# Designs tried in a protein design chat: VH-VL binders against GCN5-related N-acetyltransferase 10, chloroplastic (GNAT10). Part 6

Target 1, 215 residues: GCN5-related N-acetyltransferase 10, chloroplastic (GNAT10), of Arabidopsis thaliana (Mouse-ear cress) (q9c7g6)
Amino acid sequence: CASTESLTSLTQNNAAEIELKYLVSQHGWDVRRLNRDDEDEIRRVSLVQAEAFHIPLALFDDFFFMFFQAEVLSALLYKLKNSPPDRYACLVAEQTSETETLSSSSVVGVVDVTAQTESSVLRYFPGVEEYLYVSGLAVSKSQRRKKMASTLLKACDVLCYLWGFKLLALRAYEDDAAARNLYSNAGYSVVETDPLWTSTWIGRKRRVLMSKRFS

## First folded at step 21 (VH-VL; from z3 with light chain S31T)

Design j3
Fold by ESMFold2, fold request of step 24:
Structure j3 (fold): chain C 215 residues (1-215), chain A 119 residues (1-119), chain B 107 residues (1-107)
Amino acid sequence: as target 1 above (215 residues)
Amino acid sequence: EVQLVESGGGLVQPGGSLRLSCAASGFTFSDYYIHWVRQAPGKGLEWVAYIDPDSGYTYYADSVKGRFTISADTSKNTAYLQMNSLRAEDTAVYYCAREWDLPEAFDIWGQGTLVTVSS
Amino acid sequence: DIQMTQSPSSLSASVGDRVTITCRASQSISTWLAWYQQKPGKAPKLLIYAASSLQSGVPSRFSGSRSGTDFTLTISSLQPEDFATYYCQQSWDTPYTFGQGTKVEIK
């Protein structure tokens, strides 16, 4: 198995090598970077993301879902094409196979990690010039869902260490207590809630900024 | 009321076998990992093994691997620890614990069952 | 395996004292650390999870903090019911491991 090599090899600037190494292997879950050379895997990842965040419509929902998935896929391809290997990763979770099959059809969880410099975050952290942003944490329906989120979030922590960042950040909707509890239980703390007057006037769903600091 | 109750402890000879039970109530058993954690008399806590009752996934400490088998029966809301080839160093109070999936901490413990291995 | 080293092994303190217990991990474990309290003849009780989050029903005089691989449990004003043994436990990687324990005794 390749668990120790996957952790030590992630600092290399060889994008192909980085994509195939396991960041975390525990509890029967393997977390690795999305395989950029597997077109079926890329499409399955975009489907997992689209299904997790699609708001179903009562009429013509299949049509609108197709557009949404196409937009998700386009965004994923853009990030894969335009990001250095140490500034963006799409992480995928799959069940550990005792036969060591490399079937991409077993991907059941995903999360994006992106290096960012947005002032809306950095203003709360003097001396920090950039951070890793966690987004798009999604799990597909599976027979075994326990430990998937924790293992994906540990992999985000691993990338933070390997890429030399001191801060992880994310946003969760304020009224999504399950998501806020999940991140709090993973060591994220609330930094800021969206201003009420700004969120209310533009959007109706308020979000909270959460962060985890490293040293 | 959420609780775990261990049973099956007792005195056994070295090389003997014993099966412990962990009966769960007050929560959905298949939603949680169930662990065994032991404590030798006057000593600290030592993690032993866990099972995911839903998938059957297990993991064991090196000190017991090959000798102990953890299993679960979701229809009875009960986990089991089959202990074979027992050694004097296996003497301990054995706790059953529920792992809170995230943050991966043990939020519910049984009161323990004593296993004594002596010649 | 990740080793968790607690210090001190024991301490004596009076009611009202500020007590600190430290736990050092043998490698980086992020915030995947819990603290437990155990009284004689009883099962452990979860106090702190995720390094610094207080478990429901635990008094606010308990707090946890992290600096690198060093974790600290603090009792801001020791109460008679706080005389117990305290353990840290990492959940960063399997096997999960505990510190050796810190016994807090009445002075």
Scores: ipSAE 0.745, ipTM 0.885, lowest interface PAE 1.1, mean pLDDT 85
Fold by ESMFold2, last read:
Structure j3 (fold): chain C 215 residues (1-215), chain A 119 residues (1-119), chain B 107 residues (1-107)
Amino acid sequence: as target 1 above (215 residues)
Amino acid sequence: EVQLVESGGGLVQPGGSLRLSCAASGFTFSDYYIHWVRQAPGKGLEWVAYIDPDSGYTYYADSVKGRFTISADTSKNTAYLQMNSLRAEDTAVYYCAREWDLPEAFDIWGQGTLVTVSS
Amino acid sequence: DIQMTQSPSSLSASVGDRVTITCRASQSISTWLAWYQQKPGKAPKLLIYAASSLQSGVPSRFSGSRSGTDFTLTISSLQPEDFATYYCQQSWDTPYTFGQGTKVEIK
């Protein structure tokens, strides 16, 4: 059984059921919202995000990593404190436990979902005034990872239904074939690629805008 | 070449047991989920169970839970379906199939092995 | 469990015809749907995944689409090798479930 009864039922029951513990429970993964009252969990999430996106340095790397993690933590705290509950969520994945513990040590994957209105996206979707943006998908390197990213992406679909959005969007680097394949296999379609011949910076990585339509 | 080959099917009495094998070749066995899907004669497809050979995680359809056990031996690149307490309704062609993480679909299937449960 | 209802259960068509097969889910399943082709005595073959993505090696005359909980497999110009039974399969939730099948026969 899953932590949710039915997507249709949750949508019909409105936002009062947003506080259900698990958005998706499948394949040994449970996905829920980050517990904003658990400081240890917030720090664990910031660590998972920092480890996934940190570019290691040969000298003083431990110092620079701590600074980067502090920046990630500060940004996470700001979003948690200042975002409406139906316009931002940090989703966390943990292995299903028969004893079921909710702690910072159990979180092994994360993704951010944010309501946005950026014209760089909306110009491709006439009649759409806002969308959910998926970002910061990160998994712990030392943990079982099969179906974790896919279960996090299913939870993004659930939020799209629950919050009443008709569009999910994300960006992946053009040269990251694994990420692009992951999102394509999850039903995202390419909308636009940065022009190859019109790069504005030496060394700038081109990105691909991908989207998933709901309605 | 990428392939899955089932074996172990046959005629068995109700209440009996049978062990199916799914031998894999041409791909990294532990990177994929291995599923069993069955098809009763003249009927549609029914999902049965899967295993992640890397972690050992398993999941079963309610119709077989407690009677069937899926397992894997990564040293032999083989998955197994131990079927106990067999019933006439378990009569089917049993396919093994592989699934990458995404899409959650079966891109490679074996040829199938027939299991007949009859007195 | 999510019920997948295919329509029609069978149809007859001629080579060159445009054929459509519909699969309806009992609830919203986003894009988590695949289509398979099965010929007599053979294992199913994946045609479409993620509702509309064409599997490698599958001819471009096959396409998939979604509207709400209705999913459609289209064969734009039927060929002799396309006479088979077609199944949809959802993967939104476990257990994965299949439609009951649509048999496409030659006239």
Scores: ipSAE 0.720, ipTM 0.867, lowest interface PAE 1.2, mean pLDDT 85
Fold by ESMFold2, fold request of step 24:
Structure j3 (fold): chain C 215 residues (1-215), chain A 119 residues (1-119), chain B 107 residues (1-107)
Amino acid sequence: as target 1 above (215 residues)
Amino acid sequence: EVQLVESGGGLVQPGGSLRLSCAASGFTFSDYYIHWVRQAPGKGLEWVAYIDPDSGYTYYADSVKGRFTISADTSKNTAYLQMNSLRAEDTAVYYCAREWDLPEAFDIWGQGTLVTVSS
Amino acid sequence: DIQMTQSPSSLSASVGDRVTITCRASQSISTWLAWYQQKPGKAPKLLIYAASSLQSGVPSRFSGSRSGTDFTLTISSLQPEDFATYYCQQSWDTPYTFGQGTKVEIK
């Protein structure tokens, strides 16, 4: 799949073409940047994110879900509009197809990658001034779900190399063993668990900071 | 006990065909990728092909593409490698191995079956 | 294809020795590397995955590390059962590829 020569060839195209080129293509999954000019794709991505992170309610859940999805969509549009192209990417995964490229209905996995400088992370990495933060990893139902998350995470590694960052970081909920195992198996190591007692409002779930270093 | 057992190896003439079987037990077959990895006598390991039994997705090494076909029967917990147009360089012990989605490593291997391609 | 070059191709060592085996990737592969042990007439056995994570049931004397495209398998104190051939395997890109192997022999 991905090689340094292949990535070099991709960068010879204009910025709009780079948004459509695949960063990783393997195992029947293609991962690329969100097509910011495709309104239907943006809405599909917001739906995938909303479905993955929505906390269902017993009554009127459809109504509250619509509000949550609207908030997710607004946040996505804000980041797309206000972030430099080498400091933010929304990555999308789709099944490889000869006839369905650029279709909003083909997106089945997403992840956000954002350059950050937060001291809550940097305090553990002397000499590192900024890092890439991986967030919003979400996959929809699919018969070919295996390798989708791994391919998305490889694309995060590709961005780390392409943008010249030395550190990837993310957080997973402590009680989400599947997510913690996924990231550990992808080469992320635990850095710190949220304190047992936090200064945030009561009821906030504890999270684990995980990282992956590049030399 | 988690096991993979290969069978179907033997002596075959160049240009001939052979079908290998990889019988799985002790785990949920459709949750894992099944790979074939071969080792020529006295040589190192060479990856051959894999299948996702759940989706049917397959991928092949260039050295065998068009000649070998990997398949799986989830009702029998068995993967197959159909080997056609065999050549002398296909002589090897053929292992089947399973892989989780991640960490993309082979945690369980069969003991292998020898395929010899000779006139 | 990504080439994985192991060094040395063989080495001789005594029980109790610290042994290091290096695997160099022909390109960046992040942490997508595994190490296997193979004894004569046997199938390979997974030791290390994700460059540095120890497989369940593998003794803690085995460890893996990464520096750039150089990956190292270390056996901190060789035991009699550790004399075998060791292989690295990358999974960054298909096809998955193995190093040519490093044979660890009794001195």
Scores: ipSAE 0.728, ipTM 0.871, lowest interface PAE 1.2, mean pLDDT 85
Fold by OpenDDE, last read:
Structure j3 (fold): chain C 215 residues (1-215), chain A 119 residues (1-119), chain B 107 residues (1-107)
Amino acid sequence: as target 1 above (215 residues)
Amino acid sequence: EVQLVESGGGLVQPGGSLRLSCAASGFTFSDYYIHWVRQAPGKGLEWVAYIDPDSGYTYYADSVKGRFTISADTSKNTAYLQMNSLRAEDTAVYYCAREWDLPEAFDIWGQGTLVTVSS
Amino acid sequence: DIQMTQSPSSLSASVGDRVTITCRASQSISTWLAWYQQKPGKAPKLLIYAASSLQSGVPSRFSGSRSGTDFTLTISSLQPEDFATYYCQQSWDTPYTFGQGTKVEIK
């Protein structure tokens, strides 16, 4: 009987090593921090993210994908190496062991959480000095299942609480209604939309800043 | 029209068994979780169980664990609640409801079916 | 299990009144809360999800707010059709749990 040590027991232990304990365990999903010492897991995470955010090109798509994956991996490694443990976490969702379908890969979903102090965000939140930025929410294409996104987002909420942050923020593409709705349904509110001119000059898609505030 | 329709309620003796059905129409059954929620006469709402019809994943309230079994037949767009070892305290109107992945709320409910456990 | 303490258990109000119902969670549940309306002999109806999001088709006189573990359902101007029992429900963790309910009666 693995005592589902209630989320309450995690609150008592000091800001120290959020051990590789599950932040959330529900609906057949377990969400934990990425194991920084597991190179294979890191590679899997990078692949999941690369697949999720890769834009297919007409020519040499495989080459560009590989390059993109390498960039994602490099960025992930950099964050893991250079970020304090209480300022960055890559969260991974895996199937609970009781679920018979041993998918070949333990990691099914990923989300990044990074402590930030961007004034452009904080200006909307008087009295808040820092926030957790949620990014890179990705689910494996082969294992898209229900409640994974919600479980990952709940884990972000848990982490926010554990680290003592009062604000979660994220950016979704304006043209991605599905993503915006997903976050809205998870309790995020629209704060700001990028100005129209930002898309034309930089060739970047407009994003919507969304946030969830904790009192 | 999106609809859930419960059936199978009735009078049963303590220790007896009953099977409830929840027939879904007007939506893709496998895209949602199906929940059972019950309400004893004159009382509040109590969550009972849910199933993911696609994966077959289930979860139960402790009050019914080991006695009730939730199941789904995607070919029939129907969820079931097999209730065994029924007790007087199981007397309630049983509602089925659908839950989307997000939001985690019950947006569609059936009209409920009454289960009465009495000697 | 997460306990949802709803208050008041009942209230009397007149048409046009502002009505507030509160639900307190025994622990942090973030924004994972829904509000339902139930009329006598009817199934519950979703009003609010994610603590403050209005369900499609629900009148704008209904609103939800959050402060820590305290959640509030507000009816800005009570209408005749709003006399019902209201329930909060948390979806932060399983098992899902409901508040005890608040009966809104006509004064």
Scores: ipSAE 0.889, ipTM 0.947, lowest interface PAE 0.5, mean pLDDT 91

Design j3
Fold by ESMFold2, fold request of step 24:
Structure j3 (fold): chain C 215 residues (1-215), chain A 119 residues (1-119), chain B 107 residues (1-107)
Amino acid sequence: as target 1 above (215 residues)
Amino acid sequence: EVQLVESGGGLVQPGGSLRLSCAASGFTFSDYYIHWVRQAPGKGLEWVAYIDPDSGYTYYADSVKGRFTISADTSKNTAYLQMNSLRAEDTAVYYCAREWDLPEAFDIWGQGTLVTVSS
Amino acid sequence: DIQMTQSPSSLSASVGDRVTITCRASQSISTWLAWYQQKPGKAPKLLIYAASSLQSGVPSRFSGSRSGTDFTLTISSLQPEDFATYYCQQSWDTPYTFGQGTKVEIK
């Protein structure tokens, strides 16, 4: 006897509440979901991610950066439009203010969390059918500060609890000791390193799969 | 070596004030959070407050909020705990400790300074 | 505030014994927990961080584990220098809080 409209309304209210509620507030940082109705915030997030992951070129670098940012923005828009609210989140960090303020210019850190079922991860975890994948952890270069990354990673833990997943996973480059130490100090453990052939014949560095278990 | 040295403890009457100092050496002071943790005689550890010397951000336990003020002078590599309106329950050994961004644990502690509040 | 409850409050053990100390959090705190050792008249010393990671310079006989909200510090073979009080501390949320301590005494 329950109507579809009442269930749909509850689902819509929950999604909006989750998107606008702070997941973690500590150390002067507030972490929440990206506001998908704010086009300026979406573009700001894409810029933060593009600046963090762009590989500078000696020639025509500004030209290639513009294309890279456009690719990042397109991927973000696709995920925001096509993902259920309990299977994808772009988390944003901003400095705590006396009065709650939502502004695209206040975003200084981001991370993506995506539900996945890839065999390359699940083969190490018998009985696990899906996991949350952490990717795109980036901090604005002009405003890097202590505890921003750790607070974003705590928010990933919160989503794992809220969405009922048992496993968080991510990948870091093997030769990036700072990233590996960051994740290790946040409770992630190494599971596997990419095979040697992926780094030699396809021209990319080896990565390590890291994971954090939940009950 | 990496070291934290507290000073300024002593005997004070209820309602009085006292300022503790935590002098740091052997590391980049502004890169770490500085905490105060206290231990009443025969009791366990109680977290009091912390400061990020770089940004000036502070946070206080409810038991001391409004009475204690933590501060830092990066030019002297020193953190301070100004304790006002002291009460008998503030009697404790006060430790300063440092915390790196992650893993959010206290890897270096001072030896502590005793504060006694009694009439 | 997150309450950390340690058990036992004290124990007596002999050199060579395997010792376990448990700390329960009042809510989920993921892996954001540290263990400290404190000897009489001394400041605490960090043993374990991130629930299970061994601090540099700490002997490998110390280990930490987690199951849900229960955290365990294990000393695989107790040594004379291990007689001390042990504290857990959560850093999941502010204010950071400690357990009440577990005294490990010579039998």
Scores: ipSAE 0.729, ipTM 0.874, lowest interface PAE 1.1, mean pLDDT 85
Fold by OpenDDE, look of step 22:
Structure j3 (fold): chain C 215 residues (1-215), chain A 119 residues (1-119), chain B 107 residues (1-107)
Amino acid sequence: as target 1 above (215 residues)
Amino acid sequence: EVQLVESGGGLVQPGGSLRLSCAASGFTFSDYYIHWVRQAPGKGLEWVAYIDPDSGYTYYADSVKGRFTISADTSKNTAYLQMNSLRAEDTAVYYCAREWDLPEAFDIWGQGTLVTVSS
Amino acid sequence: DIQMTQSPSSLSASVGDRVTITCRASQSISTWLAWYQQKPGKAPKLLIYAASSLQSGVPSRFSGSRSGTDFTLTISSLQPEDFATYYCQQSWDTPYTFGQGTKVEIK
């Protein structure tokens, strides 16, 4: 008898998600799922992410950026095509239309949410079989405004509830104190730091695993 | 020193108007949201309104919507609460508080200013 | 609006006692909860943010925890200066809402 109630609650939650135009609407920001059928929006999202995570190189930076953007776009398209709707979402933040300042770009912030079952993460959480992985939090450089990151992270929490997950996890670079503080302030806790020997690999920055449990 | 200082409280008749000020010092005013929270005598805390001084974005509690206006002057590092059509139930100590982007908590409060609405 | 039900409304305790205050949200608010202390005639003071993070300068005897929609503020060993009124506050959705408060009195 317990199994039917859990399925009905999941179906109700999925139905509720379909009806919701926005996962979060607060502080002048609307957060929704990326429209999978809007190629222009997908390109805009890839650009925002590429700009946020691109490491400038002195020589041929434009060329490398273009290549990086293409990779980001390809990865995004792959996820959108091959992931079930309840296992992956790219979330976009837009300015609420009631706010007179029409920012030229409809997409101001982006974050990816992916269902994962990585044992290296789950080992820290007995009884949890899967978690939502938060990645690619990016805000447009031209439109950095307050509460955008907060609203995006709230939207991740909403998805966690809607999809019935009990754990959110993410990785931040150890040397990125701003990011670590941002996630900490959003209720994420440090779980693990990459071993020191992983930093000896040329080009790999140490990351910190952070999590938010919903028990 | 980081501080908020409220002023402008006083006695006013029902239907009257009053303007409160919240002067900020010791921090970058535009980096924070400024909130008004009130407390009726012997009662709990009630959120009233907030403003982003940078964007001018505002939000109000239903209890004050249409009667109160929150504003900010970044050049003066001061937030304001214009209160019109005051009612007896608006009698309270009014606090201003700052909120960072994250966490969404009020880390600095003013000392409060008393508003009494009485005939 | 999200309702925050705080309990108890008041409690009497002695110095050295463990004190627990609870706040229940009417819906899921994740970790978007803060705790405040207010002394008579003073402004509220932030104690805990993000449900369990201790504000800088707050004594370690204060702690916050979460279980679903239930939030708990714990004072491990009550000190004389801890006699005050405590409030929870949700920031999950606007309007922000507070609990009714818990007055901690000297037994």
Scores: ipSAE 0.882, ipTM 0.940, lowest interface PAE 0.6, mean pLDDT 91
Fold by ESMFold2, look of step 22:
Structure j3 (fold): chain C 215 residues (1-215), chain A 119 residues (1-119), chain B 107 residues (1-107)
Amino acid sequence: as target 1 above (215 residues)
Amino acid sequence: EVQLVESGGGLVQPGGSLRLSCAASGFTFSDYYIHWVRQAPGKGLEWVAYIDPDSGYTYYADSVKGRFTISADTSKNTAYLQMNSLRAEDTAVYYCAREWDLPEAFDIWGQGTLVTVSS
Amino acid sequence: DIQMTQSPSSLSASVGDRVTITCRASQSISTWLAWYQQKPGKAPKLLIYAASSLQSGVPSRFSGSRSGTDFTLTISSLQPEDFATYYCQQSWDTPYTFGQGTKVEIK
């Protein structure tokens, strides 16, 4: 009879011997998955996303920002808790540094990648059953530098290859030329624009569906 | 109006040193990466090094690491390539080129400066 | 390092011909590829970036496409000014690397 210690040791050795590796390390940026066990990192990520997507108000803005950040944090915690590791990732960017001073607070960019099966996307891609959806691309306003967003988008491409998906998809607002140019320069192509009547009738901003095929 | 102009090429003996300059005009220098790309006579293009003038970040090809140093002076809109311990295989036309954040391609190139390493 | 293999190394063509040049990456590089044109004694000129996007001021007869790790530059109707050497360049990973070049000559 084999001992429990032998089986546990082999399993623990295999898991412990797997080196954590950055998905992309280029241009002074390191991109990796968010550490689910690091509460400070999770809060930092929620702050980066909240700062990027909060619509500032002339009055009482600090009050509304606090509630918005709490909602962002709650959504992030839910996805981390309830998603399989090969169907969701929160990717974080940090500056390559030799100093120890800012290691726990060094996250300066984030993006979410989620496996989806929505018909609003799949109808344009016969033979594709699932795709990876890119969302929440955000860069900290306090430490903006060149190549951060592009390196995060390369990491999304890496996950697409690693997880075996054939399609990356995202949506950008039609009136945000900077975002549309960023994604086009990263190899995304326009697939569909929301109809004009939906934006006027229901009051929401029009978006553009963009995709990158890995065939 | 947008230009990159290289200078400082010439004939140098093996083991010698040379400093190349890349002067930029017509655009905001600190917004772009500056690269050096070389082309040996009758051969293809070989990437050498780049610098982000704003942050000072640099990266070098293995073939030149430890021998070449790239730098930039934002106040003069100029990048430099200090080449030490030169070898015959460093003989090439050296181009400087600019790169915006994306699409990671070189949209403006200088006309190049020839470096010949020979006795 | 990522190796970029161009084919053919050279070709001869007549004005008006459709010309196709292929560049194969030694690994997956997504869409991070550019095409350049270089005439003798001149610096390279950017034609295509992000595998298929046309650079401003480049004639629409130039196009780029991707299938897996195979990238193609197409000139739909060759003009006299298009006789040059063409290079692909990957930017997926550092160091950036170029293909060996394809010389397009007049028949």
Scores: ipSAE 0.708, ipTM 0.861, lowest interface PAE 1.3, mean pLDDT 84
Fold by OpenDDE, last read:
Structure j3 (fold): chain C 215 residues (1-215), chain A 119 residues (1-119), chain B 107 residues (1-107)
Amino acid sequence: as target 1 above (215 residues)
Amino acid sequence: EVQLVESGGGLVQPGGSLRLSCAASGFTFSDYYIHWVRQAPGKGLEWVAYIDPDSGYTYYADSVKGRFTISADTSKNTAYLQMNSLRAEDTAVYYCAREWDLPEAFDIWGQGTLVTVSS
Amino acid sequence: DIQMTQSPSSLSASVGDRVTITCRASQSISTWLAWYQQKPGKAPKLLIYAASSLQSGVPSRFSGSRSGTDFTLTISSLQPEDFATYYCQQSWDTPYTFGQGTKVEIK
């Protein structure tokens, strides 16, 4: 039983030790930062995200999926390589080892957290200079999902605190009521919806900006 | 109608055992966590335990750990609380409640069943 | 364990009054807080979840807010049916913990 006491003692200084420590351990799930040195884990993460966000096509779906996965992997590698450790984290959820039902894969859920300074977001939050952007929340289709989303989102909250941020923000598609409700139920509030004219662009779906403020 | 119904409460001597039941109806039992919360007479609410009926995952308050066992039978849409080595301080109305994945709140409660531990 | 300190323990108010109840967490719990209403001899009822979201079917006179580790339940205009005991509950970490409760009595 990793005592919840250890979360408060994460002093800023040992960034490397922080990477492998569980940010949240609850409900049979452990959430930690992605191991940047583990290529297999990185590939697994990219697969989980690709599977979650892939839009099935009628023709050559496998081919398109492969390319999409490669793109996701490339983007992940880029972020891992080019982002400071205190400004980017890929969080992974895995089943607690004490749980009898071991998942076939170590990584079950994923979420990205990126420090941002986008003015279009910050304009709604006077006095805030930067925020953490939550993206890429994904859970393996073949794995248990119950409490996974909440645990991952809690881990985002923990990371926000640890890094000294005062604002979490994310975007959900307007037509994805399930996602919007999920985030709302996690304490995110609607800030803005993309203008209607943005939907006139072929292939662009309107998104809703949602945020959670830490005052 | 969505409902939880507790049963099995009663009078028991210290050191005795009792089994409570929480029967669920009107919803998919496996989609929720089932919690037990108790309230001593004239006191506040105390969380006791929860179970994921689907996975069987359980968690207990320290005050009942080793003495109480929460379980679920999905075929009967029923959760149970086996209480052993009962103490006077276990005297309370015991509520079962359901919790969503999100939001993490108890949206449906049973009416409770009274457990009295007395010599 | 996370302690939830609720205040006041009791208050007297009249119909139409604005009522405010506060709950302070011993540590950061983000927005993972719910408010419940309990009437004598009845089970608790969910009012607010995620610190500020109104449960379906709950009157709009109820609202929740957060400031750091301080959470507030507000009843904008107290109604006769609102005389009850109110509890906050954190779901940030296990074990889940409740505030001590606030009894709202008729003046």
Scores: ipSAE 0.893, ipTM 0.949, lowest interface PAE 0.5, mean pLDDT 91

